Miniprotein binders against q53ft3. Designs and how they scored, part 42

Target 1, 195 residues: q53ft3
Amino acid sequence: MFGCLVAGRLVQTAAQQVAEDKFVFDLPDYESINHVVVFMLGTIPFPEGMGGSVYFSYPDSNGMPVWQLLGFVTNGKPSAIFKISGLKSGEGSQHPFGAMNIVRTPSVAQIGISVELLDSMAQQTPVGNAAVSSVDSFTQFTQKMLDNFYNFASSFAVSQAQMTPSPSEMFIPANVVLKWYENFQRRLAQNPLFW

## First folded at step 23 (miniprotein)

Design Yc7
Fold by OpenDDE base, fold request of step 24:
Structure Yc7 (fold): chain B 195 residues (1-195), chain A 107 residues (1-107)
Amino acid sequence: as target 1 above (195 residues)
Amino acid sequence: SPESYKKAIEYAERAKRYALFAQKYAELLAREAIKANDPEKYEEALRLFREAAELYKEAAELFEKAAELYEKGDKEEAEKLMEEAEKYKEEARELFYEALRLYEKLR
């Protein structure tokens, strides 16, 4: 019913169904994971009026599982990307997975999916910054890329007094790069898909 | 004990959720069969989901009765009902998973 994907790892298509309405994926070496994709396989849909609440579980300093609600998947939104790298300091939330006596190696986290009524899901609040909207992730990545490029380019900036004649090289004024950056940011803010 | 009471209530609520879940799948399969213009496409899976739902309901009722008995201090009778409820729940679970397997295969 569900799949789980971590970049650079094999896709997981066989969740452990721990109950009729509960599915779990193991995530070894979770500290190296920034993002997790949870998706429906398309083999079995949610019944009408139902969806999946997606939880992340990691061991705390005492080795006890800390569960946090990441977000949701539904028939209308059958996949989602979650950022988990910043969740290490979060407080545990109420979760439906009970005391899972999973002998956890300290390096193993879990993704849990609970099939629930949509009305019940609407009352739940995901942890902040976990749900990376595709748009937000793209915008954040683009912004980071732009910042990286600007910082990189600016590191090569020289004053007119520092310029030596190099007829084989083209020089771009730093102000041009800045103007481009500002214009690009403005366009991105207006429409993240303007290109 | 208060702990036994809470446990019985938890099990009852869980069984109710599973009953609803089984019913929702039965409804889904019925709709899909109609859409496929094959009313009998999921007949076996439908039967199993409906039967599972009824068994889960029975389990839930027994767990609730057990909770009431725990509250009254009748531990022995409560434990008997818990055991009976567990049997219904396990039977329902088997049917539920079989229904899912059939549905996945036929879809």
Scores: ipSAE 0.747, ipTM 0.900, lowest interface PAE 0.6, mean pLDDT 88
Fold by ESMFold2, fold request of step 24:
Structure Yc7 (fold): chain B 195 residues (1-195), chain A 107 residues (1-107)
Amino acid sequence: as target 1 above (195 residues)
Amino acid sequence: SPESYKKAIEYAERAKRYALFAQKYAELLAREAIKANDPEKYEEALRLFREAAELYKEAAELFEKAAELYEKGDKEEAEKLMEEAEKYKEEARELFYEALRLYEKLR
């Protein structure tokens, strides 16, 4: 249902569904992470009137989990960028992940997504300013997402001599992807908000 | 005991939320089936979401009845209802996850 992306890491697309309406992603080495992207894969949408409350959890000095509400994702806003670097010492929020049996390690944080009614979500207040990052942070995230996409796509590249016929599939020459990648990076450096 | 009462109430509230969640997916699939003019495609997933919603509702009612019995001190009967409610909840969960799996394939 959901994906989780950290710059410089492989995208996570296999959240642990810990309840019918709750999903978690592990974030190992979380102290090196400044931003995370939470997004809907497009496989299963939220039902009408529902959305996802997104939480960040890290262990406190006593090893007890601290949960902080980062913000929301919905069908109308299916992805969001959250800054978490400033939250690793903050106070916890009220949260729905109480007695869930979630395996945790002291050096591993978690992103939790709780599917809730939109009316309920409207009464919740995210901690700090975990919303969309500054232009420079957004640019860095976007560049790393582009690198990740290019590396992923190029790992499947084959020459014409290696191709097996597949008439029901469309193919795109690899140089088209490279050209797009180079052009997009150039435009992003000129105007991070061009798109 | 107070702990047993609290547990039964908590389980009832969870089952109610899951019933609503399953019902909301059933409503979504019904609208998609009409929009696509292809009810056969969505038939099985829709049926499973509806069945899961009804089983979650039944589990919630049994958990609430168990909470009432704990409050009155009828521990043995309350435990029986808790076990029965858990069986309905587990069956509903299986149907709900299967419905999600089928829905994912349709998309």
Scores: ipSAE 0.696, ipTM 0.872, lowest interface PAE 1.1, mean pLDDT 81
Fold by ESMFold2, fold request of step 24:
Structure Yc7 (fold): chain B 195 residues (1-195), chain A 107 residues (1-107)
Amino acid sequence: as target 1 above (195 residues)
Amino acid sequence: SPESYKKAIEYAERAKRYALFAQKYAELLAREAIKANDPEKYEEALRLFREAAELYKEAAELFEKAAELYEKGDKEEAEKLMEEAEKYKEEARELFYEALRLYEKLR
């Protein structure tokens, strides 16, 4: 029903179904993960009026799970990108995964998906700013960022005989990167979704 | 014990959620069968979802009756109903998972 993707890792498409309405993905070495993508495979949709609440769980110092609501996926929004880097020391939240209260492996976290009524989901509040954007929005942002940086830096590029007398090497002046960084930061601060 | 009462109530509520979930998939498949104009294709999965929903409902009723018996102090009869309810729940679960597997193949 669901897939889970972390940059640099193989996509997981075989969630462990731990209950009729609950699905889990293991995330080993979770401390190195900043974002996760949760998406519907397209094999089985939610029934009408239902959707999925997405949770993140990591072991505390005693190995006990700490669960946090990240956000939601639905038939109308079948993919989402969640930031988890700031959640690795959080306090936890109300969650429906009580049957999974088992001491966890120290470096393995979990993504939990609970199928629920949309009305019930509307009453829930995710932690902080865990939800960044949908997969399409994140991909679109990343592509725009790559294009923006490449175009900006390349417009100041020098080769062979422009600013540096080393004909076997090409250099980009450091201020080009700094200008891009400062411009990007300013635009991001004005509108986190400006891209 | 108060823990036995709470467990019976929790299991009843859980079974009710699963009954609703199975029922909503049955409704979804019924609509898809009509849109596809191919009722034979969906017949087995639809039957299994409906049957699972009924068995979950029966399990929920038995869990509720067990909770009432725990409250009245009739622990022995309550435990018999808990065991019977678990049997219905496990049977419903098997049908529900098989229905999901059949539905996945249809898509």
Scores: ipSAE 0.683, ipTM 0.875, lowest interface PAE 1.2, mean pLDDT 79
Fold by ESMFold2, look of step 23:
Structure Yc7 (fold): chain B 195 residues (1-195), chain A 107 residues (1-107)
Amino acid sequence: as target 1 above (195 residues)
Amino acid sequence: SPESYKKAIEYAERAKRYALFAQKYAELLAREAIKANDPEKYEEALRLFREAAELYKEAAELFEKAAELYEKGDKEEAEKLMEEAEKYKEEARELFYEALRLYEKLR
C-alpha cells in the first residue's frame, strides 16, 4: 500500500502490516537519517473518507519507543517529505501504536502509518517543523501560477488580421505559450522538484 | 473490575473501526465493479469485505455486552463473551486480509 524512501537507500515497498489499519517500516541506523519520504504505491487506495496519519518512532535511553506525529498522506496528497533529524530527542505525541507488535532494536527507528477517518485526522497536530514541504501544495501553487500566466498571456493574443508591421517588434505565436504550459505541467507532474 | 471494563470497551471500539474500514472498502469495490461493467471480477473480494465487516460488528456487540457484564460484576459470563468475540474478530481478520490480497491483484 505504501512506500518509504531515505536518501542513499533502496526504497522500501513492503510495509509490515501490524494490524488491519496499521503499517510499519523499519529504519535501521536511524541516527544517520535526516529526511524520509512516505508515499502511496497506488496498489490499494484509501477508502473514501479515510487517509493515513504518519508517525516516527525512535527508542529512548530505556529502549522504549517515543512516537511523534509527522503528518498525513491521503488519496489527494499521496506523498510527503518529513524531516526527522531534530525529532530524536523531543517529546512524544499521542499515538495509536502503543498496543501493536513492534520490534524494538536499539539502533532501529520506525515509520508508522495509521489509517484513520479524515475527520479524525483534521484534529491532529503534527510535531513542529517535521514536514519539510508539501509536494502537492507546491504543485498546486505552481499549477495556479502556470494557469494565471497562460490566461494573462492569452489575453493579449491578436489575429493576423489585427497585426501591424513593426520591424523591431517580435511576436510569439499563441500556441507556443500553450505548448510551453503543457510541457511544464507534464515535467512538474513527473518530478515536482525538477527545477 | 475497571481494567476489564476498559479492555472490553477498547476492543469493542477497535472492532467497530475495523468493521467500518471493511465496509468502506466494500463500497469502493462495488463502485469499481459498476464502472468496469464486470461484477464477476470483483465478486469474491467484495463478498469477503462484506463478511469481514459483519463479523467485526458481531465481535463489537459481544465486547460491548461483556463490558456491561463486567460493570455489573458478572466476570465469568463477561469472560465467556470476550472469548466468543475474539473468535469472531480473528475470523474477520483472516477474511479482511484475504480480501485485500484479492483486491490488490484486481488492480
Scores: ipSAE 0.687, ipTM 0.870, lowest interface PAE 1.2, mean pLDDT 79
Fold by OpenDDE base, look of step 23:
Structure Yc7 (fold): chain B 195 residues (1-195), chain A 107 residues (1-107)
Amino acid sequence: as target 1 above (195 residues)
Amino acid sequence: SPESYKKAIEYAERAKRYALFAQKYAELLAREAIKANDPEKYEEALRLFREAAELYKEAAELFEKAAELYEKGDKEEAEKLMEEAEKYKEEARELFYEALRLYEKLR
């Protein structure tokens, strides 16, 4: 139902469903994470009148979990980007995840998604400045990514003189796609908001 | 104990939330089946969600009764109801997850 993405890391598409209405992603080495993207996979939508409250949990100095409400995802807003780097020293808030017996290593944080009524979500107040972007920002990211790819790939377009004559077709070496991907990942890892 | 009472109430509230969630999915599937012009498309998943919802409601009622018994000091009978409620909840959970799997597969 949900995916989680950290820049420079593999996408997580298998949330741990800890309850009927609760999903959790583990975030190893969370101290190095600046931003997290939470998104719906599109396989299962929210029922009408429901959405997801997105929480961040990290261990405090005593190893106790500190939970903070980051924001929301809905059918109308199926993805969100959250800045978590500034939250790692914040105060905890009320959360619906209870005492989860999650074996926590000190370096592992969690993203929790709670499926709730939209009316109830409207009464909740996310931590300040955690939500970086609306759906528009994700769309802009996708557009810029595609533009970046196109510009990069086109720069390596080889003339037909070097290939089997097919005068109507332009060929791009397959390795160009790989190089673009690697470079894009590197840039994303360095600055998730490089675009 | 006051703690046992609070626990029973919490479990009842949780079961009610799950019942609502199951019901909301059943409603979603019914609407989607109509939109797809295939009223039988999600028939099995719909049945499972509805059944899960009813079992969650039964669990919730039993948890509430257990809470009342804890408040009255009838710990032994309260614990029996808690156990029974838990059985209903677990059965409901199985049906709920199966319904979700079926829905995902058919969508």
Scores: ipSAE 0.709, ipTM 0.883, lowest interface PAE 0.6, mean pLDDT 86
Fold by OpenDDE base, fold request of step 24:
Structure Yc7 (fold): chain B 195 residues (1-195), chain A 107 residues (1-107)
Amino acid sequence: as target 1 above (195 residues)
Amino acid sequence: SPESYKKAIEYAERAKRYALFAQKYAELLAREAIKANDPEKYEEALRLFREAAELYKEAAELFEKAAELYEKGDKEEAEKLMEEAEKYKEEARELFYEALRLYEKLR
């Protein structure tokens, strides 16, 4: 019914069904994982009025599981991308997964999917930084790209007194790059799809 | 005991959720069979989901009765009902999983 994908790893298509409405994937070496994709295989749909709540579980410093609601999958949204790299310091939330006597290796996390009524899911609040919207992901990528470019370009900045004459080269004032950067950031903040 | 009561209530609520889940699949299969213009396409799986739903309902009722007995201090009779309810739940689970496997195969 469900699949799980981590970049650079084989796709998982065999969830452990721990209950009629509960599915679990193991994520070995979870500390190296930034994003996880959860998706429906298309073999079995959700019944009408039902969907899946997606949870992440990792061991705390005491080896106890910390569960966090990442988001949702539905027949209308059969796949979702979640950022899990920043969740290690998050507070645990209520979860529908009982005490799973899973011998937890400290390096293994879990993705849990709970099949629930859509009305019940609507009352749940995912952790704020887990759901990667296309817009948010784009904004974050763009911001990182801009910062990288600015840092790179500014590292070559020299004063006029420090310049070696090179008549064959064109020079751009550093202030032009800064102004471009600031303007682009402003536009991006106003509308991530301004282009 | 209060703990036994709480446990029985929890099991009852779980059984009710499973009953609803089985019923929802039965409804799904019925609709898909109609859409496929083959009313018999999922006949067996549909039957199994319906039967599972009924057994889960029975289990839920027994768990609720057990909870009431625990509250009254009738531990022995409560435990008998818990055991009976568990049998219904396990039977329902087997039917539910069989229905899912059959549905996946036929879809």
Scores: ipSAE 0.754, ipTM 0.902, lowest interface PAE 0.6, mean pLDDT 88

Design Zb12
Fold by OpenDDE base, fold request of step 24:
Structure Zb12 (fold): chain B 195 residues (1-195), chain A 83 residues (1-83)
Amino acid sequence: as target 1 above (195 residues)
Amino acid sequence: SPIQEEFEKMMQRAEYHFTWAERYYDWGDKEYALLYFEFAARVFRKAAELAKKNNDPESYKEAKEYAEEAQKYAEEIQKELEK
């Protein structure tokens, strides 16, 4: 139902479902992460009158989880960007995830999504320092993501002479990737929210 | 009183939502602005009902007026999103 994206990292689409209405993503090396995108996969919408409360959890000095409400995702707002880099100094808040028996390393944080009634969500107060200007933050995030992808893909580029014949494999010319990248950058520059 | 304390907490929560709705709107995030204005309206309405039950007409009027304002903004944003 949900995906989680960190700039320069692989998209996570397989959340751990810890309850019928609760999903968790692990964020390794979380201290290096500035922003996280949480989004709906588009396969299953929220039921009518429901949405998702998005939480961040990090281990304190004793290894105990500290939870903070970042914000919300709904059918009307299927994706959101949150700043998590400044949250380590924040106070813990009430959360619906209880005591989870998850093996945690000190460097791993979590994103938790709780499916709840909109009326219940309205009774919650997200931390203010997690909010970002979507236009400004998304532009920066997208640019970093695109650069990372291009660099990664380019590192595997080979000439025809270097290719090993594999009829079962499909190959994409590097110039196609470059063209896509350039077109995407142009559109992004014109309108950061073009999609 | 416990009821008055609860009322104030609800008003503060609704005001928080309202403030962030305005912020998100200013940032160009209309979908989030809409959501937060709707949240504000919901909580203000609940606060109004609580005030009504507590026989506090002044608090009722205040909460109701804020609820109507939040709802108005939500409706305006909804119309913008439909264009």
Scores: ipSAE 0.699, ipTM 0.902, lowest interface PAE 0.6, mean pLDDT 88
Fold by ESMFold2, fold request of step 24:
Structure Zb12 (fold): chain B 195 residues (1-195), chain A 83 residues (1-83)
Amino acid sequence: as target 1 above (195 residues)
Amino acid sequence: SPIQEEFEKMMQRAEYHFTWAERYYDWGDKEYALLYFEFAARVFRKAAELAKKNNDPESYKEAKEYAEEAQKYAEEIQKELEK
C-alpha cells in the first residue's frame, strides 16, 4: 500500500505490517539521512474518510523509540517529502505505536504510517521543522531519482563484444539513457514543475 | 475551566493547521494547502460544537466563522486543482 524512498537507496515497498492499520519501514544508518519520501503505491486508495499519519522514530540514549509526527498522506496528497535531519534529538509526539515501545537496534530509525480517520488526523499537530517546500524538494528529489536511474541502467550496460545472443531480451544503447537524462535535467532547470 | 481550556486547545490546533495551509499555498503545494484547510475547518467545527454545548455563544460564533472561512479556502483550492 505504501512506499518509502531515501535518496541514493533502493525504494522500499514491503512495509512491515505491525497491526491491521499500522505499517513500518526500517531506516538503517538513519544519521546519514536528511530527507525521506513516503508515498502510496497507487493500487489501493484509502477508504473514504481515512488517511495516513506519518511518524518518524529513532532510538534515544536508552535505546527506546522516540516517535515524532512528520505529517500526512491522503488520497488528495498521495506523496510527501519530509526533512528528518533536524529531528534526531527532538521531543516525542503522542503516537499510536505503543506496541513498538521496545528497545531498538542502534542506528536504525523507523517510518511509521498509521491509517486513521481524517477527523482523528486533524487532532494531530506535526513537528514544524519536518515541513519541506514541495517545489524545492521535488527538484532535489527528482534529480537524485534521475541519478539513481542512470546508475541503475548503466550497471546493465555492455559493449557489443560483451553481448550474448538472447533473442527474448531487448537492449537499448547506453547513450540513449544519457541523452534522456540530459534532456530531462535541462527541462527541470527551466521549469521545476514542467510535468 | 476544563471545558474552556479544551476549547482553547482546539482553537490552537485549528489555527496551527490554518497557518500551515497558508504557508503550503504560498509555497505552491496546493494539495497540502487543501488538506490543511480541511483539517482546520474540521477542528474549528468541533470547537464550535463544544462552545454550543457549554452555552458560550461568543465562542460558538467565533469558531463557526473560522470553520466557514477555512472551508471556503478549501473549496476554492479544490476548484483550482480541478482546472
Scores: ipSAE 0.721, ipTM 0.901, lowest interface PAE 0.9, mean pLDDT 80
Fold by OpenDDE base, fold request of step 24:
Parts: C-alpha cells; sequence; structure tokens
Structure Zb12 (fold): chain B 195 residues (1-195), chain A 83 residues (1-83)
C-alpha cells in the first residue's frame, strides 16, 4: 500500500504491517538521512474519508523511541516529502505505535503510517520543521539520487585495456552515463517536475 | 470552563492548519494546501459546534466565519487542481 524512498537508497515497497491499519518502514543509518519520501503505491487507495498519518521514530540516547508526526498522505496527496534531519533531537509526541514491538537498533529509525479517519487526522498537529517545499526538496532529493547513481556507476569504470572479457555481460560506456546525467540535470534545472 | 478551553484548543489547531495551508500554497504544493485548508475548515466547524453547545454565539460566529473562509480557499484550490 505504501512506499518509502530515501535518496541514494533502494525504494522500499514492503512495509511491515504491524496492525491492520499500521505500517512501518525501517530506516537504517538514519543519521545520514535528510529527507524521506512517503508515497502510496497506487494499488490500494484509502477508503473514503480516510488517509494516513505519517510518523517518524528514532532511538534516543537511552534507546527509547521518540515519535513525531511528520504529516499526512491521502488519496488527494498520495506522496509527501519530509525533512527528518532536524528531528533527530526533537521532543516526542503522542503516536499510535506505542504498543507495537518494534525491533530497534541504535542506528535504525522508522517511518510509521497509520491509516485514520480524515476527521481524526485533522485533530493532529504535525511538527513544523518536517515540512518542506515540495519543489525544492524534490529537486534536492533527485539531485542526491542522481549523484549517488553516478558515483556508483563510475566506481565500476575501467579502461578498455583493463577490461576483462565477459561475453555474457553487457557494458555501457561511461560517457553514455555521463551524458545521461548531464542531460537529466539540465532537464531537472529547467523543470523539476518534467516527468 | 472545560468547553471553553477545548474550544480555544480547537481554534488554535485550526489556525495552525490554516497557516500551513497558506505556506504550502506559497510553496506551490497545492495538494497539501488543499488538505490543510480542509482540515482547518473541519476543525473550525467542530469549534463552532462546541461554541453552540456552550451557548456562546460570538464564538460560534467567529469559528463559523473562519470555517467558511477555509472552505472557500479549499474549493478554490480544488478548482485550480482540476485545470
Amino acid sequence: as target 1 above (195 residues)
Amino acid sequence: SPIQEEFEKMMQRAEYHFTWAERYYDWGDKEYALLYFEFAARVFRKAAELAKKNNDPESYKEAKEYAEEAQKYAEEIQKELEK
């Protein structure tokens, strides 16, 4: 039902369903994460009059979870970007995940989504410092993703003289990747929402 | 009174939603602006109902007016999104 995306990381589409109406994503090495994207997969919409409250949880110095409401996703707003870097020292808030046994390691945070009535969601107040300009944040997110991909791909680059023959493998010239990268950056700069 | 305190809390929450709706709209996030204006309208309406129960016509009027304003903005944004 939900996906979670961190720039430079694999998309997560398999949330842990901890209850009928509650889903959790693990975020390893969360201290390096600035932004997260939470989105609906598009397979199952929210029932009429319902949406999702999106929470962030990190372990405090004592290993206890600190939960904060980031914001919301709905059928009308199926994806949202949240800044979590400024939350890693914040105060906890009420959350619907308290009774769930979540395996916690010091380096792993969590994104929790609670499916709730819109009326109930309206009674909640998300933390303000998690909110970001979607356009600006998406641009930054995309740029980081692109940089990560480029760096990853480039790490495998070898000269033709250094290449070991592998007839079963297909190779893409590094210049093709570079050209794609440059073109994508240009398009992104012109219109961050060009796709 | 407890009802008055609850009313004030609801008004504050609705105002919070309203403020963020405006911010999101300014950022170009019309979908979130819509959502938050809708939330503001919902909470203002609930506040109005509380005021009515508390026999406070002034508070009722205030909350109702804010609810209508929030709803108007929501409707306008919805129309923009449908273009």
Scores: ipSAE 0.712, ipTM 0.906, lowest interface PAE 0.6, mean pLDDT 88
Fold by OpenDDE base, fold request of step 24:
Structure Zb12 (fold): chain B 195 residues (1-195), chain A 83 residues (1-83)
Amino acid sequence: as target 1 above (195 residues)
Amino acid sequence: SPIQEEFEKMMQRAEYHFTWAERYYDWGDKEYALLYFEFAARVFRKAAELAKKNNDPESYKEAKEYAEEAQKYAEEIQKELEK
């Protein structure tokens, strides 16, 4: 139902369902993360009148989870970007995830999504410092993602002389990938929401 | 009174939603602006009902007016999104 994305990392589409209405993603090495994207996969919409409250939890100095409400996702707003880099020293808030007896590695944080009534969601107050301009944040996020992909792909580049014959495989010239990247960057700079 | 305290908390929460709705709108995030204006309207309406039950016509009027304003903005944004 939900996905979680950190720039430069593999997308997470398999949340741990801890309850009928609660989902959790693990975020290893969370201290290096600035922004998180939470999104609906598009397979299952929220029921009418319902949405998702998005929480962040990190281990405090004692290894106990500190939870903070980041914001919301709904059918009308199926994705959201949150800044979590400034939350690592924040005070905890009320959350619906209870005392999870999960022995957590100190380096692992969590994103929790609670499916709730919109009326209930309206009674909650997200932390203000998690909010970001979606356009600006998405541009930065996309840039990092694209750079990661380009670097990954280019690491496998070989000259024709270095190629091992593989008749069953199709090959794409590296220049095509570069041109695509440059064009995409140009379009992104002109309109971050061009797609 | 406990009722007055609850009313004030609701008003503060609704105002918070309203303020963020405006911010998201300014950032170009109309979908989130819509959501937060709707939230503001919902909470202001609840505050109004609480004031009514508490026989506080002044607080009722204030909350109702803010609810109507928030709802108006939500409707306007909804129309923009449909174009």
Scores: ipSAE 0.693, ipTM 0.899, lowest interface PAE 0.6, mean pLDDT 88
Fold by ESMFold2, fold request of step 24:
Structure Zb12 (fold): chain B 195 residues (1-195), chain A 83 residues (1-83)
Amino acid sequence: as target 1 above (195 residues)
Amino acid sequence: SPIQEEFEKMMQRAEYHFTWAERYYDWGDKEYALLYFEFAARVFRKAAELAKKNNDPESYKEAKEYAEEAQKYAEEIQKELEK
């Protein structure tokens, strides 16, 4: 019914079904993961009036699971990207997955999906900023790309006093790159789709 | 009182959903904006029902007005998604 994707890893489409209405994906080496995509495979919709509450679980220092509500998927929002990098030391949430008695290593976390009534889902408050829009994910990737370019280009910066003669080479003043970077950041923050 | 504390917690939950709906709308995620405005409306309506049972007309009016506002935003976004 569900899929789970982490960038640079194979997509998972075979959730462990731990109850009639509960599904789990393992995330090994979770500390290296910043974002996870949870999506419906498209062949089995939620029943009318139902949706999915999406949880993230990681082991605490005692090896006990800490579950946090990331957000929701529904027939009207069948795919979502969740940021988990800021959650790996947070406080737990009330959750429906407490029946499992599994010893986990410190490097394995889980994504849990619980199929619930929409009225019940509305009574839950996700841990903040976990879900991101597809546009916000593009903005975050683009920002990292821009930071990388600026850092790379600026590593070649020299002052006019430090410049060796290289008449066959072209040079760009660092201030031009900085101004472009600042302007692009402002434009992207106001309209991620200004391309 | 315990009932007033429950009402305030419901209002806080609904306001949390409403705030995230606005953020998702600003980010261009109309599907999540719609979902969270609808969730906010559901919780505001439950808070209004509690206030009515508690014979608290000021709280009832407040929760009802917020529920209607959240529902109005949800309906507007639904129309945008249908275009």
Scores: ipSAE 0.499, ipTM 0.830, lowest interface PAE 1.9, mean pLDDT 78
Fold by ESMFold2, fold request of step 24:
Structure Zb12 (fold): chain B 195 residues (1-195), chain A 83 residues (1-83)
Amino acid sequence: as target 1 above (195 residues)
Amino acid sequence: SPIQEEFEKMMQRAEYHFTWAERYYDWGDKEYALLYFEFAARVFRKAAELAKKNNDPESYKEAKEYAEEAQKYAEEIQKELEK
């Protein structure tokens, strides 16, 4: 349902599902990470009236997890870039993951995505210093690349009822990522500003 | 009072969303601007419901007017995205 991307690392598309509505990505060596991209794969949209709250977690000086709300993803905003470099000593906030008895290695952070009602998401306030301005050229390019990927992948989505007994899941053909990558590289080489 | 404190927290949360919606709009992120205006409208509407339940017509009117303003901006941005 979700992907997580850090510059210089392989994209993660296989989240740990820790509850029916909660998904987690591990971020090893998190202290070297400045930005994280969270996006929907385009295979399974959120149900109507729902979206995803995106959290970042790291161990504090006592080894206890500190969770911070980064922001949101929805069907209308399916991908976002968050800055985490300034959050590694920040104050924690309330979150839906603390009741799960999750055990983790002290050097590993996590990105958590909680599927929630839009009304519930609206009651939450993200940390302001995770917001990334899209006016800088790198941020704009990265966001447009992610939007292009989402639109391309979602055009190949197949109903979960056709492939598995889990009707809330949706799937895409395995080669979609490679085809998208090839098409995007070709267009970028022909016009670096095509976005 | 506890109820007035709850109302003020709702109003502050909605204003926070409204302010971020304006910032995202200025940055050119219309998708986030739309989302945050819609969130502001949702929270302002809940604040209005609280004020109405407690028979506070001045607070009800204030929250309702802010909800309508946030919803108007969201609708304008939705039209921009559909072009």
Scores: ipSAE 0.727, ipTM 0.903, lowest interface PAE 0.9, mean pLDDT 79

